# VH-VL binders against q6pze0r851to1025, part 2

Target 1, 175 residues: q6pze0r851to1025
Amino acid sequence: STCHVYGEGHFRTFDGESYSFDGLCQYTFLEDYCGQENGTFRILIESVPCCENGLTCSRKVIVTFQDQNIILQDGKVTAVQTAESTDCRERSANLYSIHTVGLYLIVKLLNGIILIWDKYTKVSVILDPSWQNKVCGLCGNNNGDLKDDFTTRHSSVAAGALEFANSWKTSQECS
Below, E stands for the ipSAE of ESMFold2; O stands for the ipSAE of OpenDDE; V2 stands for 0.75 times the mean of E and O plus 0.25 times the DockQ between their complexes.

## First folded at step 1 (VH-VL)

Design e8 (framework fv_emapalumab)
Fold by ESMFold2-Fast, scan of step 1:
Structure e8 (fold): chain C 175 residues (1-175), chain A 122 residues (1-122), chain B 111 residues (1-111)
Amino acid sequence: as target 1 above (175 residues)
Amino acid sequence: EVQLLESGGGLVQPGGSLRLSCAASGFTFSTYAMSWVRQAPGKGLEWVSAISGSGGSTYYADSVKGRFTISRDNSKNTLYLQMNSLRAEDTAVYYCAKEIYSSGWFEYFQHWGQGTLVTVSS
Amino acid sequence: NFMLTQPHSVSESPGKTVTISCTRSSGSIDSNYVQWYQQRPGSSPTTVIYEDNQRPSGVPDRFSGSIDSSSNSASLTISGLKTEDEADYYCQSYDSSNLWVFGGGTKLTVL
């Protein structure tokens, strides 16, 4: 299944729920931690506003997978090891691949997650079926039922998009 | 249900041209990347060309680069392969193939057409 | 740029298990997913395994895929072999420079 965000915070979850949220903090787009410490990855997003119109000009994406951080920002990718390694090539080959196709930048993770970025505002994530009901965040829980896609960080179902999205801020200091 | 139907194959002399078509139905054509894959008689599969969902990006195997052109008409749900300067080694059954995800990018071929035979012979 | 190498043919009796290998010539087999396609005589290919070890809906659980990083190979295993499994089998992987790379194909003969 596919989740995406584009433009002024237009989201569509894996289960098909659509909503709008125009926040300027860093948010958890997708993760498998879901309130516990036994997770394996996180995808974080942050909107970059346009000074001219105040609208979103681009999105910064951070992927944490295994012991690596992959940062998508300003039309380029920077992969950073979180732990020291003497064989970065071998680890990168085993964990992910990165391709640029026309206007798109594609990050394919070995865990079955595909991230597609248009280098501007659109971010899409494709999950294989093995991730059903194992994820959470702004993309929803991928359980095939859209009525509980507004599941907050605290495992409650929000009444609206603002409450839902604000629960996925990575820092309480950002408002 | 997904259907892919190739047409346009036939006998052509070396140096000639043919245009292959693949009529698609049963899915939102414009959101899926498409490929052409060929198979010479008694031989294995060889990827020939690919096109993104929007048609904005095209890719070619080195063996056909400069001679073949892939294109699509999303309003008609049709994929094309224009084949110029044909050679004997281009003799093959040509399949169109559909990607699995609606991302417009490549993962694996979910559906294959029946194929159309191109024979390049004098 | 890399090549995928398969044995040209394998043979086995009905009810037994057969394994077909697919070896990557350069770079790690773990770098990209491996798919397996089945082509029965006179037919177009169909997908039997995708993303290393996943089975499409409708493919029997007798078909399984695996990766062996130490030999730099992917394998397709068919258990409980049936006459209907007689076909050519192709592995495939993604190469950033050439998009799709296919193995040379393996002819499976049953009996």
Scores: ipSAE 0.000, ipTM 0.454, lowest interface PAE 15.9, mean pLDDT 80

Design n1 (framework fv_necitumumab)
Fold by ESMFold2-Fast, scan of step 1:
Structure n1 (fold): chain C 175 residues (1-175), chain A 122 residues (1-122), chain B 107 residues (1-107)
Amino acid sequence: as target 1 above (175 residues)
Amino acid sequence: QVQLQESGPGLVKPSQTLSLTCTVSGGSISSGDYYWSWIRQPPGKGLEWIGYIYYSGSTDYNPSLKSRVTMSVDTSKNQFSLKVNSVTAADTAVYYCARDLGYSYGEYFDYWGQGTLVTVSS
Amino acid sequence: EIVMTQSPATLSLSPGERATLSCRASQSVSSYLAWYQQKPGQAPRLLIYDASNRATGIPARFSGSGSGTDFTLTISSLEPEDFAVYYCQQRSNWPLTFGGGTKAEIK
């Protein structure tokens, strides 16, 4: 199953729901916390505007997995530790792999998640079948039923895209 | 320099549709930087956000009003409009159009129209 | 929806005095809060956004503080032109909501 966002906030969820939302802040694209504290990953997105006209020129992607943040920004990938730690363990960690294929940057996580970025506005996530009905966020819940794809972080079904998307807004301040 | 101006009838009968237009001057509504909103204020009361529209036509509305409200945008006229269906006396208010503060600052309202009073009365 | 409660409903003060206006959210709004000033017959004017940033053209005597659920607008020394109604607004959650307002009146 595949979820993507591109352009001026055109989304298609794993279950096939399409909607438009061009948010100004940071939003949870995909996670497995879903209101609980026992999650293993988060994928966050931010729109980066074109300074000359305010249109979205690219998207910044932040992946939090294990003790690392993997940041996709300005056409490149940066990985940083989320906790105070030595760098010795990083040498042996095979938590993810990064590949450039044509125009795309591909991040494969050990948990079966594949992230594809065109280095501009398009971000796609492909889930391993083992993730069915275990995720939430702007990509929906991947349960095969699009009627509940607007499930908010408060476990209610939103009336519209703005309510749905803003329920997945993180606490980070918009600059 | 940027100015917003509301226009529409000051009196609407109960059960009819309230229709207002906001004309923007000194700036382009076709900019991706801004969302455009309607906000109302019943006489002597506080402010209530009605909804917003983006130049692409994307909208969302206050859930309390969503079933009765429609917004539209006309980029060729640099205008956006509000329709409220099935009005009652509770819809009597000064209606403001407003622009948000811009892309990086979110949904705060920097430029406002002067407001237009709409009275719902038979 | 997030309910915004402003207190007091009315402040009676003299020019030159310090004014402190409170706004409380029913749940955390982080720092996503704005303050507006409205004079009779006029549209609201943005004073403060993101809890503490002054909008363009707003005098230094206006300052905002707070985060989470409790916010304060401070006017360090009231000028005659500052007697108006003040509203807070959150943008942390939908729908956007405003407080009931605080009216600053001359004693």
Scores: ipSAE 0.006, ipTM 0.481, lowest interface PAE 15.8, mean pLDDT 81

Design n11 (framework fv_necitumumab)
Fold by ESMFold2-Fast, scan of step 1:
Structure n11 (fold): chain C 175 residues (1-175), chain A 124 residues (1-124), chain B 107 residues (1-107)
Amino acid sequence: as target 1 above (175 residues)
Amino acid sequence: QVQLQESGPGLVKPSQTLSLTCTVSGGSISSGGYYWSWIRQPPGKGLEWIGYIYYSGSTDYNPSLKSRVTMSVDTSKNQFSLKVNSVTAADTAVYYCARGIEYSGSYEVTFDYWGQGTLVTVSS
Amino acid sequence: EIVMTQSPATLSLSPGERATLSCRASQSVSSYLAWYQQKPGQAPRLLIYDASNRATGIPARFSGSGSGTDFTLTISSLEPEDFAVYYCQQRSNWPLTFGGGTKAEIK
């Protein structure tokens, strides 16, 4: 199934819930930690405003996977090794692939996650069926039930979209 | 500078509701990035986290207390509050309000500013 | 929940001596560990966050180290005002948990 965000914070979760949230901070779009330390990946998003009117001009995406930070920003992809990989041999196996198709940049991870970015505001994630009921974040929990799509990082169900989205904030610098 | 001040009754009868308010000055609760928190300390014992609230009203509570705890925020008064229902002698403690600050890399907080604390005794 | 264990429960030392306080987590907390100082009748005060960063206004004699499950707070030379109870706290996993405390007493 597919989750996306576009424009001024228009979200659609894997289970089909739609909501709007125009946050100024960094937020967890998708991860498998879900309140535990045994996770394997995180996808973070940030809105990048235009100078004049504060409208979202683009989104920055950060993917943490297999001791790599993959950063999607300014129409390009930059991969940075995490501190933990410094002590170990570099992974020579290709853990991800990057493809450009028309206006879209596609990142395909070995774990079956496909990330699609239009180099501007639209970010989409397609999950392999093996990830059903194993994820959390702004994209929801991918369990096929709309009633718990607003699951916070601490496994509570939020009453509304604003409460839900704010629970997935990662940065504290925002006003 | 940011200051926090607890207020509320110092004596609560068993089975009743403990109600406390924290007033924030020198900073706005409406500013994002902070989780406004309650932490308690029974006499002669250690610290126990109760829960926190974001300015939007989003809350997370300690699972051991979740069934009895409610927090709320009033951004117009720059206050947030704690209610603990069905109290027993085990709820006797100094109650602190604190500002939770979230550094990068983890979704949880550390407490950089604390109120002075208020002793709540649960006794008939 | 992650259980935080502090040792020793009590440290008896003289002013000018070095104090070493230990905090152990039941599972890895990475570097997401804070230290607090609490004096009698007062609220806790943040000393160290994320294992080794001193909070604003904290003297250089306080230092933190460690990662994973084993952490240490060191006071290089004890001043009279440093005799207090010290707590560690993890912010790696919900729910937030504190250690049982270490009391630094004058010998």
Scores: ipSAE 0.000, ipTM 0.495, lowest interface PAE 15.0, mean pLDDT 82

Design n4 (framework fv_necitumumab; at its last look DockQ between E and O 0.05; V2 from the best seeds 0.00; counts 0 for: pae O 8.6 > 2, placed apart)
Fold by OpenDDE, look of step 2:
Structure n4 (fold): chain C 175 residues (1-175), chain A 125 residues (1-125), chain B 107 residues (1-107)
Amino acid sequence: as target 1 above (175 residues)
Amino acid sequence: QVQLQESGPGLVKPSQTLSLTCTVSGGSISSGSYYWSWIRQPPGKGLEWIGYIYTSGSTDYNPSLKSRVTMSVDTSKNQFSLKVNSVTAADTAVYYCARETYYDSSGYPYYFDYWGQGTLVTVSS
Amino acid sequence: EIVMTQSPATLSLSPGERATLSCRASQSVSSYLAWYQQKPGQAPRLLIYDASNRATGIPARFSGSGSGTDFTLTISSLEPEDFAVYYCQQRSNWPPTFGGGTKAEIK
């Protein structure tokens, strides 16, 4: 299953729902916490406007996986040490791999999740079938039911894309 | 093949602002693949990274120069620029613009594979 | 920032001889080390990246080795065009920093 975001905020969920949303905040693109305290990964996205205009020029992606933060920004990938990590560089070798194929940056996590970034606005996440019904966020819940893809952070089904997306803001202070 | 070319005044008076432009050809600075950096080399000395700019306008500067450095990008002209304020004789150097490489690695992939020819900027009264 | 120290400052050799250049980092940079060649009046040229990988178009006589804090650039047999200044550069920690350079000159 594959989830996409591209352009000025065009989304396609794992279950195939399409919607548009162009928020200026940080959002949970995909995670497995889903309202619980225990999770294993989180993918956050932020739109980065071009300096010349208000259009989305790129997307910043932050991947939290175990004690690693992987940041995709400005056409580059960087690994950031978390408070629980003493040597990010050595530990990362066992947790994820990074590849460049043409214009695309590919991050493969140990947990089977693949993230593809075109260094602009397009972010794709590929999930192994084992992740069925185990995720949440702007990518939906990957349960095979398109009707409930707008499941919010509060485990309700939103009536529309705006309500759905806003529920996945990482901070309520952001509007 | 990507080519870079620096341009700007070769002489700047003390306390004034050094201003340089790098013109990129053979490739677009809007490709989103690379950082675009400035690096300088005082006569007879080593190399110092000044900072970078991305097509979005995102920048980062060497802490040693951060307070005096500003970079900008003009995607329509395929150019990016450097400004250094309040220059002194210590800012006399050959200034290079360069393309920062991207490799399949984590951390800070700061290598430079394409360089301009460099332009000498002399700070003198 | 990480300080890069190169030695020797000057290396006098004849064509055909083996050149060995050293670069030391003030702290570990893992394998995130590059070597550049700079000829008079020219910009630096990337030779080696990630300690041991030759950049595109670089002759096989150039090789890099090392990890952590100690690195070496080796030119197996010097050609006349190899007499230049060589710089090492780390990309392990921001900001990137360069060594002071080693000048390979003809004896």
Scores: ipSAE 0.012, ipTM 0.610, lowest interface PAE 8.6, mean pLDDT 89
Fold by ESMFold2-Fast, scan of step 1:
Structure n4 (fold): chain C 175 residues (1-175), chain A 125 residues (1-125), chain B 107 residues (1-107)
Amino acid sequence: as target 1 above (175 residues)
Amino acid sequence: QVQLQESGPGLVKPSQTLSLTCTVSGGSISSGSYYWSWIRQPPGKGLEWIGYIYTSGSTDYNPSLKSRVTMSVDTSKNQFSLKVNSVTAADTAVYYCARETYYDSSGYPYYFDYWGQGTLVTVSS
Amino acid sequence: EIVMTQSPATLSLSPGERATLSCRASQSVSSYLAWYQQKPGQAPRLLIYDASNRATGIPARFSGSGSGTDFTLTISSLEPEDFAVYYCQQRSNWPPTFGGGTKAEIK
């Protein structure tokens, strides 16, 4: 299953719900923590605005996985260790791979997640089938049911996209 | 800084409706992404979460109180309100309004970072 | 719902002493536990979230520990302004629930 965001906050969830939300804060696009401490990854997104009419020029993406932050910003990828490790290079060779295919930058994570970025506004995530009903965030919960795609951090179903998306801000100070 | 102030009658008769308002200053209910809660404390007992409201009007209530509780929000006055129907002596408590927060992106809400000073409501004939 | 039990109900200590406050959950709440401080006539203040993380502006003398069902708030050396009532709260299971409080008072 596939989730994406493009342009000025046009989202489509894994279960096929479409909505619009154009926020300037950092948001949880996808994670498997979902209120628990046993999670393994997070994908965060942040819109970078243009001078004209508040349009989004690009999106910054941060992937936290296996004690690493993979940052997609300004058309390039930077990977940083979030914790000290003795064999960083050898472990990294097996944790993820980065490919360029045409206009797209593709990050494949060992855990079965594929992230695709056009180096501008479009971000897509493809999940391995083993991730069914194990994720949350702006991409929805990937449980095969459209009815609860607006599941907030409160584990409640929001009436609209604005409340849903705002519940996934990483900082409540940002507005 | 954000400040919350409770207001409303300190005495309510049994079977009537308890009505309280929380006024928020130093921050805007309508422009923020925060959820706003009511929490009460009967004399000599622990605190009990009553429910939350978001600026859109979306609410959720503690199951123990859900049948008797309604919350509303007035963004023009930067206020949110609580109504508890059919009160009894068991509803006598200090009522607090509070702002709800979370700190880690892996965490879920229900931590309270700003509180009103509380208002005592006594249910008595 | 999860029941939170705090002990002791009252803790009598002198300034400069170490204070240890206990909070027990009726079932596991993992690390999803907060501590609040409340002085008479004042609003409660968040001290600790997720069992061990200090909230912004909270002095280093306050520390939290524990996981599962048993939690402790420690004040390494009591200052006069620390004599207050302390409450614990879980957010692991909805609805969130609070303890009955521990009053720290001057001996």
Scores: ipSAE 0.254, ipTM 0.710, lowest interface PAE 5.1, mean pLDDT 85
Fold by ESMFold2, look of step 2:
Structure n4 (fold): chain C 175 residues (1-175), chain A 125 residues (1-125), chain B 107 residues (1-107)
Amino acid sequence: as target 1 above (175 residues)
Amino acid sequence: QVQLQESGPGLVKPSQTLSLTCTVSGGSISSGSYYWSWIRQPPGKGLEWIGYIYTSGSTDYNPSLKSRVTMSVDTSKNQFSLKVNSVTAADTAVYYCARETYYDSSGYPYYFDYWGQGTLVTVSS
Amino acid sequence: EIVMTQSPATLSLSPGERATLSCRASQSVSSYLAWYQQKPGQAPRLLIYDASNRATGIPARFSGSGSGTDFTLTISSLEPEDFAVYYCQQRSNWPPTFGGGTKAEIK
């Protein structure tokens, strides 16, 4: 029930498929929209290069969950509520918690998603069992079946990682 | 500015293979950010998506045509191609090549932003 | 596959009038609906994406609306160059499908 990425774009999906892809755009790491507009969360990821050769030295992670935007960047976490009529801090329920354990920064969401970041290149997501077969993105579909882990954004199974991963790019403005 | 141009024979006999090539200029087919599609339009009728190809050679085809269609890509020439086997009069159409892309932040769904001028292929007899 | 049905087949109007073109999907396509304009002898041109967003360079007189199964393209005041065939297209579900078209004619 764990997906991760580290280094120069070395991914392991929830179902155990490993592949390499180090695109420089923003991609959907994980979401429950999956071609529909009624989803509840998105986790977006970007590789941050540190030199002219495009080596990855860090990552930026953006989590959208309910009215919350949680941004993991530059070794820091910032969270902002996008609430309508935003004048009561007491009404922001405990939708998430943020912990630091050694090197790791851990964001636990109320919906059963745990995000772990080492403040550098490694990002891991752990799913509560309730998310089985309900997600899509660079982490695969979490259905226990390796043969369809390269399912693209438009529901076709790609032959390789390049097509699969590029289908999860969030903006064509980045090329 | 990306431009697409279809080329190939305008007349094909029944039961033969229709072959078309699309040449891309002002952009690279190997970018990995786009799908490269064929769409056809019988004279006086609507549009039918045929399929797409990715820079890796990976393809998906319209189920109605899948048994007769193949596509290929030649990244060194910046071209992609369509073959339709065993053609009949029903395959007479203007054939367009097009680039598939998306505009929303979720990366869904794909639309056709650049089109070739189209080439009429007539299956006569 | 999702069947896209456009109506009317032909729309006869004068320049300056408002045009309303309808597109209906056989299943929900959410807001994942595009409109294309095609003039005689030319390739289609992308007009509207995601049901309501104008593509680059498209005049403000074109607007799209709707969600789910029912969608509308509106041209607020027809110009002479707007007399063409209009197609809707979905990509919410594989494979992509187009409507049969609405021809906007003079008169």
Scores: ipSAE 0.013, ipTM 0.639, lowest interface PAE 8.5, mean pLDDT 85
ESMFold2 (binder alone), look of step 2: mean pLDDT 90; pTM 0.929

Design n7 (framework fv_necitumumab)
Fold by ESMFold2-Fast, scan of step 1:
Structure n7 (fold): chain C 175 residues (1-175), chain A 125 residues (1-125), chain B 107 residues (1-107)
Amino acid sequence: as target 1 above (175 residues)
Amino acid sequence: QVQLQESGPGLVKPSQTLSLTCTVSGGSISSGGYYWSWIRQPPGKGLEWIGYIYYSGSTDYNPSLKSRVTMSVDTSKNQFSLKVNSVTAADTAVYYCARDQYYYGSGTFYYMDVWGQGTLVTVSS
Amino acid sequence: EIVMTQSPATLSLSPGERATLSCRASQSVSTYLAWYQQKPGQAPRLLIYDASNRATGIPARFSGSGSGTDFTLTISSLEPEDFAVYYCQQRSNWPYTFGGGTKAEIK
């Protein structure tokens, strides 16, 4: 299953719900923590305006997986160790692979998650079937039921996209 | 060359709100790739990061100050501002604004490359 | 939060001597570490970013090294203008924390 965001905040969740939300904060696009401490990854997104009136020019993507932070920004990818590591290590080819296919940059994680970025506003995530009902965030919960795609950070079902998306802000001080 | 300049009252009474503004010149606050930070330094002590703001209004605050701090941005005036509520003598410090490189191009680099000169704020009756 | 510890608190040296300043993080910050110099009455100035990259205009006598939890700033031969307070800052995890500073003073 596939989740997308593109342009001025056009989202399509794994279960097929479409909505629009053009937030200017950092948001949890996808994670497996879902209110628990036993998670293994996070994918965060930010809209990057290209002019003063707030038009979205590109999206920055941050992937936290194992002891790596993988940052997609300005048409480039950078991977660095997270604070959990005690040693400076070379990037492990075993944890992820990065491919360029046409205009797209593709990051494949060992855990079966594929991230596709057009180097601008479009971000797509493809999940292995083993991730069914194990994820949350702006992409929904990937359980096959459209009715609960607006599941908030607090495990309630939002009535609308604004309430839903605002629950997935990584900083509660951003309005 | 980009320059930053702090402004605001030099004296604030206990329990009141401290308000400071940073004016950006020689470049636009709506520049991609940058956040805009506030840092403070009590007399004779070290540096403390307060928070940053993106020109869209997105903020992150130091959790130790989060309940009392608000930042805002005014792109038409090329300014960003800091408010600290319910101040005490412990809030007496030189306050700096700075341009903050959150993430950088072909590599990931995190640093504050341009700083204002600082403004002393004294909290006293 | 990540706690940054700088040592020594004060370093007393003569011009021409080599200075080595230490910065330790309570958990790994990879290479997300910057060094700043602050002279009396002035704002901090960026010296080193990403642990080892010298900022524009910074003299070659300044160098940074380290990764993970242990970092050093080295001044190969102290000039009179180098007697200042030096701060490290981790940029790995929010909130971005500074060390307590090392004051380099003339002997």
Scores: ipSAE 0.000, ipTM 0.464, lowest interface PAE 17.4, mean pLDDT 80

Design n9 (framework fv_necitumumab)
Fold by ESMFold2-Fast, scan of step 1:
Structure n9 (fold): chain C 175 residues (1-175), chain A 124 residues (1-124), chain B 107 residues (1-107)
Amino acid sequence: as target 1 above (175 residues)
Amino acid sequence: QVQLQESGPGLVKPSQTLSLTCTVSGGSISSGGYYWSWIRQPPGKGLEWIGYIYDSGSTDYNPSLKSRVTMSVDTSKNQFSLKVNSVTAADTAVYYCARIGYSSSWYPLDFDYWGQGTLVTVSS
Amino acid sequence: EIVMTQSPATLSLSPGERATLSCRASQSVSSYLAWYQQKPGQAPRLLIYDASNRATGIPARFSGSGSGTDFTLTISSLEPEDFAVYYCQQRSNWPITFGGGTKAEIK
């Protein structure tokens, strides 16, 4: 299943719901924590505006997986380890791989999640079938039912896109 | 089957704005993942990519044309459009609309569907 | 931008002959190269994508090869409808760029 965001906040969830939200803060695009402590990853997004008219020029993507942050911004990818390690190279080789495929940067996580970034505004996530009904965030819950795709961080179903998307804002300050 | 069709005036005077529309049938622009593009070909010359637009309205343009080109999309009409400002004889070309999408795996495809092309002549 | 150079500009062949068309990129495009056929008065038609994969409906006589900077389109036995202009195109980097074309003409 695939989730996308394009341009000025056009989203399509795993279950096929479409909505628009052009927030400038950091938001949880996809995670498996979903209110629990036992999660394994987070994918966070931020819109990078154009100076002149405030339109989104690109998206910054942050993947937190195990003890690493993988940051996609300015057409490049950097990986930063968040926990101490004496064998960073060997551990990184086991957790994810990064490929350039034509116009796209692709991050493949060991857990079966594939992230595709066009170096601009388009971010796509492809899930292994084992992730059905185990995720949450702006991409929806991947349970095959459109009626509950606007599930908020508080496990309620939002009436509209603004309430839904704002519930997935992180504690990161924005300006 | 997806089909694209260009429409617009065949003659534009120098310094005016060239405006073209591409109508998509057999598929939906609002089905995300496709780069809806314009490509032009001056008589007897090769192909030049102009730019793309997503269903969301987000665009990117060839740097050579960026200052003079604007694209827009109308998903309710299943159309996307091109405007080229301040045209000169150098803008005389056949203009094609086309798409780039994803394959059934997850690689981007190249231009898999094209319109038939529309000749635009810039002349007084 | 990546510059695509096609050679020869024109090749004159008879039906039944093998055609070999070359495309060179100014820097590596890996395998992210496509070939198009264009007949007079018509839009280009995708023949080959990802250097060597035939598009849907394209006859087996068309094949592509190469990687990096050097690519070849081969037509094993020319049919009358194959006399056309052929363009290569890279998608390794924005902006998308095309070669100058090779015209296959009948002797």
Scores: ipSAE 0.007, ipTM 0.514, lowest interface PAE 10.4, mean pLDDT 81

